# VH-VL binders against q0atu2, part 322

Target 1, 119 residues: q0atu2
Amino acid sequence: MLDKKARIRTSREYRNVFEKGKRLSGRFLIIYYVENALDNNRFGFITNKKIGMAVIRNRIKRQLRAIVREYQGQVKNKHDIVLVARAGIGKSSFEGMEKDYIAIMKKAGLFARNANKID
Short names: E, the ipSAE of ESMFold2; O, the ipSAE of OpenDDE; V2, 0.75 times the mean of E and O plus 0.25 times the DockQ between their complexes.

## First folded at step 16 (VH-VL)

Design a86 (framework fv_dusigitumab)
Fold by ESMFold2-Fast, scan of step 16:
Structure a86 (fold): chain C 119 residues (1-119), chain A 122 residues (1-122), chain B 111 residues (1-111)
Amino acid sequence: as target 1 above (119 residues)
Amino acid sequence: QVQLVQSGAEVKKPGASVKVSCKASGYTFTSYDINWVRQATGQGLEWMGWMNPDSGDTDYAQKFQGRVTMTRNTSISTAYMELSSLRSEDTAVYYCARDVGYDSGEFYFDYWGQGTTVTVSS
Amino acid sequence: QSVLTQPPSVSAAPGQKVTISCSGSSSNIGYNYVSWYQQLPGTAPKLLIYDNNKRPSGIPDRFSGSKSGTSATLGITGLQTGDEADYYCGTWDSSLSAGYVFGGGTKLTVL
């Protein structure tokens, strides 16, 4: 569970990340990211209806939150990061999403090169 | 500020193809999906599909699969919709529309092109 | 044929109030947010309401939306002649053949 301080909460805050941030695409995920003026990272999650049925979207959103929580300590501080699930993500495994997240975060320079799932 | 400007009217014969363009300005083209919607004379709105301008990924309404192709050219911020094997029933106004699908609860079209009339006549 | 059902027409006098209904199923309106679009004669549709009840900047507060169960409603108060248009509801259909669906449209005449 991400606490309130670690979540992007308002439409304005999401818009700021989309308009000012950098974009990087993985196989199943797109991230938008920008430095913030806070003392912590904040995450947003978008699983739009193009992915498919509600049960699939809800599963994906829960799994993405779990992945972000596990690797939270590896992310460079002071960033707002929005994860957008691509249409094909519903056919991915948990491990596939996890690998994609690690790869895209490393490529963005937001993640330590040797980052691993925490205990 | 945000504008979607479409190509001009087309008149086609049955069996031909038509390619409609939609030029975006006033925002980051690759950050918003583009949808295509058509409207036959005196009829309602019909969704045709969407295209992700960053990846090029598409998803078409079942009715149009096999006849429609949605593409883009990111260097000129332009989306395209090509419809092949035209019949008189394809006579319609074709619209491009920008999609705000950023949140899991959102899916709506906040800006629309002016429309392109396509007439298919024998 | 439209997936979402709207009345084909409504009419009222200037200054009056009208409501336009939009009926669907559990896979579309029942699960998903509803938008409304206004189409003036000879023009492209314009976003009027999104997320069931929110107005884009520039849309006056006399336009309102609501949703209950598998139905949505557009309300227009203080009718003006400039409101004569076709009104369409729209939403995502979350079935396995997923796609965006529109209502059949309602023609509003201000007499």
Scores: ipSAE 0.008, ipTM 0.574, lowest interface PAE 11.2, mean pLDDT 84

Design a87 (framework fv_dusigitumab)
Fold by OpenDDE, second read of step 17:
Structure a87 (fold): chain C 119 residues (1-119), chain A 122 residues (1-122), chain B 111 residues (1-111)
Amino acid sequence: as target 1 above (119 residues)
Amino acid sequence: QVQLVQSGAEVKKPGASVKVSCKASGYTFTSYDINWVRQATGQGLEWMGWMNPDSGDTNYAQKFQGRVTMTRNTSISTAYMELSSLRSEDTAVYYCARDVGYDSGEFYFDYWGQGTTVTVSS
Amino acid sequence: QSVLTQPPSVSAAPGQKVTISCSGSSSNIGYNYVSWYQQLPGTAPKLLIYDNNKRPSGIPDRFSGSKSGTSATLGITGLQTGDEADYYCGTWDSSLSAGYVFGGGTKLTVL
């Protein structure tokens, strides 16, 4: 699980990201990201009802948190990042979600290193 | 079979605009970004930018910021690249190319259009 | 001029081996996977190598790719006359202006 320090937790924090941040869409994810005044990154997760039943939404949220945790050390510092799950994500594999996350984060210029770790 | 078919050759005057089309088939158009790459005569490949056909999101190379516009019509699976304020140095073959980033997490172009020659001359 | 540096030309006789180098920096080749494209005269580029050393379907094993540090290399063994073309390396650049970058291209002449 992500450290409390690495989580967006309040409505005000989410609102700030949505209002001041940039938006970028992937295949399964939409990210909102904005620089923060902290020394660490914070992540938020949104799974709407369009994703499916509560059980599915919770599963997706756990998977996204796992992905974010896996690659958090490669993300450029001082960013608040909100991940919004798109409708098709419920039918995707974990690997598919992971690849989409990597791609969108690269397009956003938020990765410092190659996330695929082949080298 | 995946195919990208581009519009025909264009001849333009300096200062004019050109809009090149790229019709995709053989795959889900909205699932892959389209990139545009140009090549001046006898020169190398130059990346211009990418466009997400689903969201319409774009990112252009700094060199073309303010002059290039990448759009799409999803109903006909067609991507467009418009370049304005044309100059003689814009004379080149322009390619559209499919990006596999969302599938692999890596960016490379597995399918290319046949290219569109744009000539800018007074 | 190009972000990635390639030799402008290489040449060899049929049956020989050639290598084409591609030099970059930490923000591109150093952090990202390299792809190679073949462009036959008068045609569009064709994907030759992806993920540093993987071949798409239809690409013979005479073509190989490798990467070390901030440099990549394309290898062609058993050179054929049909291999005469321009070859470009490319990769993602993780700099502030995230985007794709190409090498300057290498003209391969089969003697």
Scores: ipSAE 0.905, ipTM 0.954, lowest interface PAE 0.5, mean pLDDT 95
Fold by ESMFold2-Fast, scan of step 16:
Structure a87 (fold): chain C 119 residues (1-119), chain A 122 residues (1-122), chain B 111 residues (1-111)
Amino acid sequence: as target 1 above (119 residues)
Amino acid sequence: QVQLVQSGAEVKKPGASVKVSCKASGYTFTSYDINWVRQATGQGLEWMGWMNPDSGDTNYAQKFQGRVTMTRNTSISTAYMELSSLRSEDTAVYYCARDVGYDSGEFYFDYWGQGTTVTVSS
Amino acid sequence: QSVLTQPPSVSAAPGQKVTISCSGSSSNIGYNYVSWYQQLPGTAPKLLIYDNNKRPSGIPDRFSGSKSGTSATLGITGLQTGDEADYYCGTWDSSLSAGYVFGGGTKLTVL
């Protein structure tokens, strides 16, 4: 489970990441990310109606949280990162979402050493 | 079949700009990033950067930041690499190459263009 | 300078075995999977090995790859004259300069 302190919770905190952060797109995901003044990373998750029905959106959100949790030790510390699921994500496999996440995090320069130990 | 076809050879004077094209076919152009790699005569391969043809996102190698621009036109499945303020040291063969990062989580180039020779001379 | 270190040349006779080394650091080879590219004279590079040791369709099994720590190795058995080429290793670099990096290349001569 992702620690409560590792979650972006308020609208103000989400707004800060969207306004001040950098943006990078993968195939199924967009990330927005900015350095924070905390001791840890925080993650936010956005799944909107264009993805599909609530059942699909809830599955995607749960799967993205599981992926982030699995790889949280590889993320360079002191970042707020928001994952926005793209419309096509509902047709992806779990492995497809995981590979997209790994690729985009590496391209953003956010993955630390030892990521391939988990892979 | 997957193909990347590049524009023809260019001869430029120092200080000019060159724009190389790379036309993709045989796959969904927007689903794979395009990288640019150059090779000076008798030298090794040098990575220049990647471009996401869906989003337009780019990241350039530090050596080329400020001089290189990578773009695309999705309606004709074509990627472009423009290098400005050309020097004699920019004389090289320039390649476009497709990466599989979003499919694999690891980066490698499964298909390459045939190359475009750019000669910078006075 | 190239980021990954390869010997500039190797040579052997037809039918023999050669190995080409590729040496990096913890942020590149130590962290990410390695690929190998073959460049025949006057042609574009071609993917020969990916994910350390996998071959694309059409690449014969006499080509192999391996990785240990911060180094990778390309092996070629049953050497043929058509194998004369430059060979490059490549990988992602996860340091502050995140991007793709190549070895300096190795010229293989079949004697």
Scores: ipSAE 0.812, ipTM 0.912, lowest interface PAE 0.7, mean pLDDT 91

Design a88 (framework fv_dusigitumab; at its last look DockQ between E and O 0.59; V2 from the best seeds 0.75)
Fold by ESMFold2-Fast, scan of step 16:
Structure a88 (fold): chain C 119 residues (1-119), chain A 122 residues (1-122), chain B 111 residues (1-111)
Amino acid sequence: as target 1 above (119 residues)
Amino acid sequence: QVQLVQSGAEVKKPGASVKVSCKASGYTFTSYDINWVRQATGQGLEWMGWMNPDSGDTHYAQKFQGRVTMTRNTSISTAYMELSSLRSEDTAVYYCARDVGYDSGEFYFDYWGQGTTVTVSS
Amino acid sequence: QSVLTQPPSVSAAPGQKVTISCSGSSSNIGYNYVSWYQQLPGTAPKLLIYDNNKRPSGIPDRFSGSKSGTSATLGITGLQTGDEADYYCGTWDSSLSAGYVFGGGTKLTVL
């Protein structure tokens, strides 16, 4: 679980990211992202009905939060980022979602360092 | 068997545009980004940008911003790279290459097209 | 221009070992995994090493990679005439203009 301060909480905050942010797609994920005026990053998560039943959507949401938490130290400061799960994410493994997340964040220029520890 | 097959050699005048194609086969075209890399005669490899064939998202190296456009036609599994306002310095072999980023979390090019020679001459 | 620095050439005799260096910075090699590409004369580049030290199927174990800090190295043992080629390192650059970067290339000559 992410700290409450690191979560996008209100519909207004989500709307701001969608309206003013940039969009970038991976295989299983879409991110919307915009710089904020805060001293920290905030994340939002959206899993829609096209993914599958509620039990699957809830599992995916939990797994995405775990991935974001693990790599939060790599994210460039002062961003609001919304992850939208694409249709088909339910067929992915945890590792597959993790790799897609790393790739899309790097392509967006949002990762300041390699997400995996190196020598 | 994964293959990327590029269009044939082009000879252009300065100021013209060139559009190079890259036809993919042997895999799901929309699952892997296509990158474009060029190499001037006797010189090294120079990355130009990537294009996501599913979304159409692109990112171009700063040097080419405003002159390059990367697109695709998913119905025929073909990627395109168009370079405008051609100069003599654009004389090079242009390669398309598939990246594994979404599968790997790291970027590298596992398959390359054979290259397209573009000559800009007056 | 190349962002990563490689020696322009290296040479050795058949059966010997060569090492090709690739030097970068904290935003590229220091933070990301390195790949190596082999380009035989008149051909497209071919992936030789990925993830610092892994080989694709069909690449013999004579080829190896390593990384330390902001530098990477390609090792070739048991050198053969068929190894004459240009070798390029490459990696992601995590600076403000995120993108892929290559070394300047190293021409390997087997004497």
Scores: ipSAE 0.796, ipTM 0.907, lowest interface PAE 0.8, mean pLDDT 91
Fold by ESMFold2, look of step 18:
Structure a88 (fold): chain C 119 residues (1-119), chain A 122 residues (1-122), chain B 111 residues (1-111)
Amino acid sequence: as target 1 above (119 residues)
Amino acid sequence: QVQLVQSGAEVKKPGASVKVSCKASGYTFTSYDINWVRQATGQGLEWMGWMNPDSGDTHYAQKFQGRVTMTRNTSISTAYMELSSLRSEDTAVYYCARDVGYDSGEFYFDYWGQGTTVTVSS
Amino acid sequence: QSVLTQPPSVSAAPGQKVTISCSGSSSNIGYNYVSWYQQLPGTAPKLLIYDNNKRPSGIPDRFSGSKSGTSATLGITGLQTGDEADYYCGTWDSSLSAGYVFGGGTKLTVL
């Protein structure tokens, strides 16, 4: 489970990542990320109305949270990271979102640990 | 059928720049990143970086930071690699290659261009 | 950091078997899947093996791959003179300067 302190909570915190962070786009996701002054990573999740109805958007957020939780031990520490769902993510599978996440995190250089196999 | 067709050979003097093109066909150009790899005569393969044709995002190998620029024109499905401040050590064959990372979470180059020879001589 | 080591050359007679090793580290081969590329003389590299041990369409099953720890191996059986080429291993390196790395290449001679 993502810990409460591993969540981006406020509009100000989200805005900081969007305004000062780097951006990298995958097939289904865009990540924005910036170093923080904490001892831990924080994650945020955004789905807009273009993704679909609230039920669909909530399912997508839940799936993304599960993916992030599974791989959080591999993430380079002290980063705020916002995952933005792209249009069309509603047609993806859980595995498709997972593969996309792995790819963009590796290409962003945010996976820095080798202790664990991904899964 | 996937094809990557590169521009022709270039001869340059030290200090100049070179821009190599890579035209993609047979697939959705914006769905796969293009990587650039070079190979000096009689030597191995050297990765230079990747570029996402959809977003324009790039990442360059540290050795080439400040000298390489990777771009694209999506309307003609073409990727470009520009290398500036050329030196004789930059004499090599330059390849573009498609990676499948966003489909699989794993990185490998499934299709390669034919290569572009760049010669840097005084 | 991230050095993939291959033997510079290997050789064997037609019809025989050869293996080509690729040694790396925990940040590359130990963490990520390995691919192999064949480069025939005067041509671009071609994907031979991906995901450690899978073959693209059109690659015969006499080409095989495996990975153990921080090392990978390409196996070639039933050697033909048309197999004379340079062979490169490659993988993602997840260290601080994340990027793709290749081995130094192995020249295969069929004698």
Scores: ipSAE 0.711, ipTM 0.891, lowest interface PAE 1.3, mean pLDDT 91
Fold by OpenDDE, look of step 18:
Structure a88 (fold): chain C 119 residues (1-119), chain A 122 residues (1-122), chain B 111 residues (1-111)
Amino acid sequence: as target 1 above (119 residues)
Amino acid sequence: QVQLVQSGAEVKKPGASVKVSCKASGYTFTSYDINWVRQATGQGLEWMGWMNPDSGDTHYAQKFQGRVTMTRNTSISTAYMELSSLRSEDTAVYYCARDVGYDSGEFYFDYWGQGTTVTVSS
Amino acid sequence: QSVLTQPPSVSAAPGQKVTISCSGSSSNIGYNYVSWYQQLPGTAPKLLIYDNNKRPSGIPDRFSGSKSGTSATLGITGLQTGDEADYYCGTWDSSLSAGYVFGGGTKLTVL
């Protein structure tokens, strides 16, 4: 799991990201991201009912948390980032989600280093 | 087979606008970003920006900010690039290219349009 | 002028080997995978190499790619007349916030 300090936890924090942040869509994910006044990044996760049953939504959320945790060190600091799962993500492999996350984060300019492959 | 077919050559006056189309086929149009790259006569390739056909999200190279607009019509799997306030330096072949970023997490262009020649002259 | 630097031209006789260099910086080649494109005269660019050293289907193994540090290299063995073309390296640049960059291109002449 992500450290508590790396989590967006309050409705106010989520609202701030949605209202003031930038939005960017990938194939399976939408990210909202905004600079924060902290020294660390915080991540939030949204899985709507459109994704599927609760068991599916929870699985997707666990997978996204795992992906975010894996690449957390490559993300530029001082950002609040909310990941919103899109409807098609339930049919995607973990690798597919991972690639989509990497791509969208790169497009957002939030990855400074290559997070996808090992040179 | 994947194909990108672009509109025909254009001749424009300085200050005018040009809109180039790129019709995609052979794959799910909304699943891959479209990038635009131009090449002036005898010069190298110059990246202009990308457009997500699904969301309509765009990002343009700084050089073209405020002057380029990338759009799409998903119903006909067609991407568009409009360049305004044309100058003689905009004379070039313009290419659309498919981006594989969402599949691989890396960015490169696996399929290209045939190119559209845009000539800007008084 | 180009973010990535290539030699303007290289030449060799048929059957020989040529290499084309591509020099960048940490924010582009250093952090991202390099692709190479072949552009035959009067045609659109064609993907030749991706992910530093991988070949798309249809690309012969005479073409190879490598990357080290902030530089990449395209190798062509068994040079053929049909290889005469312009070659471009390209990669993502993290400093440009979702920007792709190309090398200046190298004109390969088969003597």
Scores: ipSAE 0.904, ipTM 0.953, lowest interface PAE 0.5, mean pLDDT 95
OpenDDE, second read of step 17: ipSAE 0.900; ipTM 0.951
ESMFold2 (binder alone), look of step 18: mean pLDDT 92; pTM 0.949

Design a89 (framework fv_dusigitumab)
Fold by ESMFold2-Fast, scan of step 16:
Structure a89 (fold): chain C 119 residues (1-119), chain A 122 residues (1-122), chain B 111 residues (1-111)
Amino acid sequence: as target 1 above (119 residues)
Amino acid sequence: QVQLVQSGAEVKKPGASVKVSCKASGYTFTSYDINWVRQATGQGLEWMGWMNPDSGDTAYAQKFQGRVTMTRNTSISTAYMELSSLRSEDTAVYYCARDVGYDSGEFYFDYWGQGTTVTVSS
Amino acid sequence: QSVLTQPPSVSAAPGQKVTISCSGSSSNIGYNYVSWYQQLPGTAPKLLIYDNNKRPSGIPDRFSGSKSGTSATLGITGLQTGDEADYYCGTWDSSLSAGYVFGGGTKLTVL
């Protein structure tokens, strides 16, 4: 679970990210991101009705939060980041969403260190 | 079955622009980013940037920022790379290459175009 | 100018083995997986190794890769004249100027 401080909570805060942020698209995800004036990163999540029924959207949102939580230590500090799930995400595996997330975060220049130790 | 086929050789004068095309076949064009890599005569490979054919998102290497534009036409599965304000040092073979980043979380080029020779001379 | 450092050349006789090194930093090889590309004279580069040590279909097991810290190595055993080519390592660079980076290339001559 992400801390309260690590969440984008208000419509005004979401709007700020959409209006002033940069956008990058992956296969299943779109991220909008902007530097903030806080000490920490904040994440928002959007799963729209084009993805499917509420049960599918709730699963996707839960899985995306789990992915973000797992990799939060690799995200460069002081960013507001909104993840928007694309319509096709419901057909992806958890690993597929995870790889898409890693790729777009790296392309955005938002990842600083990986969690895997490689010899 | 995946193929990337590039346009033919170009000869340009200094100050001109060149636009190289890369036609994809054998896969869903919009599912994989296209990267552009150049190689000056007798020199190494130099990455220029990537383009997402679905969104149109791009990122360019610092050296080419302001001179390069990467676009696509999804109806004909074709990527384009336009380089402006050409100088003699832009004489090179230009390659398009498909990256698998969204599948793997790591970036590498599994298929390459045959290359387009661009010569800049007066 | 290359970001990753490779020796400019290496040579050996048919049947011998060679290794080609590729040295980077914590933001590139130290953080990301390494790939290797083979470029035969007059041709486009071809993917030879990906994810540090994996071979695409059709690449013989004479070619191998490894990574340790901020360096990667390409190994070629049982050298054949058809292996004479330029070899490039490549990876993503996660620094502020994020993008793909290549080594300077190594010309392999089979004597």
Scores: ipSAE 0.793, ipTM 0.906, lowest interface PAE 0.8, mean pLDDT 91
Fold by OpenDDE, second read of step 17:
Structure a89 (fold): chain C 119 residues (1-119), chain A 122 residues (1-122), chain B 111 residues (1-111)
Amino acid sequence: as target 1 above (119 residues)
Amino acid sequence: QVQLVQSGAEVKKPGASVKVSCKASGYTFTSYDINWVRQATGQGLEWMGWMNPDSGDTAYAQKFQGRVTMTRNTSISTAYMELSSLRSEDTAVYYCARDVGYDSGEFYFDYWGQGTTVTVSS
Amino acid sequence: QSVLTQPPSVSAAPGQKVTISCSGSSSNIGYNYVSWYQQLPGTAPKLLIYDNNKRPSGIPDRFSGSKSGTSATLGITGLQTGDEADYYCGTWDSSLSAGYVFGGGTKLTVL
């Protein structure tokens, strides 16, 4: 689980990202991202009813949090980022979600060099 | 099989605009980004930008910011690249190419159009 | 002027081995996978290598790719006359201006 300080938690914080941030769509994810005034990044997650039943939505949310945690060290600092799950993500593999996340984060220019990356 | 078929050669005057089309077939058009790459005569490949056919999202190389517009018509699986304020330096072969980024998390172009020659001359 | 640097030309006799280098930086080759494209005279580029060293179907094992640090290398063994073409490396650049970047291209001449 992400640290509390790395999570977007309030409606006001979410609203700020949606109103002032940029939007970019991947295959399974939409991201909203905006610079913050902190020294750390914060992540938010949204899974609405079109994704499926509550059990599915919760599973997707857990998977996305796992992905974000895995790559958080590669994300450029001082950003609030909200991940919105798109329809069809429930039928995607974890690897598929991960690759989509990587692609969209690269397109957004949010990934930075990581010494642990193995090519 | 995957195919990208581009529109025919164009001859334009300086200051004019050109719009090149790229019709995709053999795959789900909205599932892969389309990139545009140009090549001046005797020169190398130059990336221009990408367009997401599903969302319409785009990103352009800095060199073309303000002059290039990438769009799509999903009903006919066709991508478009419009370049305005043409100059002689824009004379080149323009290619559309499919991007596999969402499948792999890495970016490369596995299928290319046949190219469209755009000539800008007074 | 290209972000990735390639030698402008290489040449060898049929049956020989050639290598084409591609030099970049930490924000592109250093962080992302490299792809190679073959462009025969008068044709569109063709994907030759992806993910540093993987071959698409139909590409013979005479073609190989490798990456180390901020540099990549394309290897061609058993050179054939049909290999005469331009070769380009390419990769994503994870700098502030994220996008795809190509090398300047290398003209391979089969003597």
Scores: ipSAE 0.899, ipTM 0.949, lowest interface PAE 0.5, mean pLDDT 95

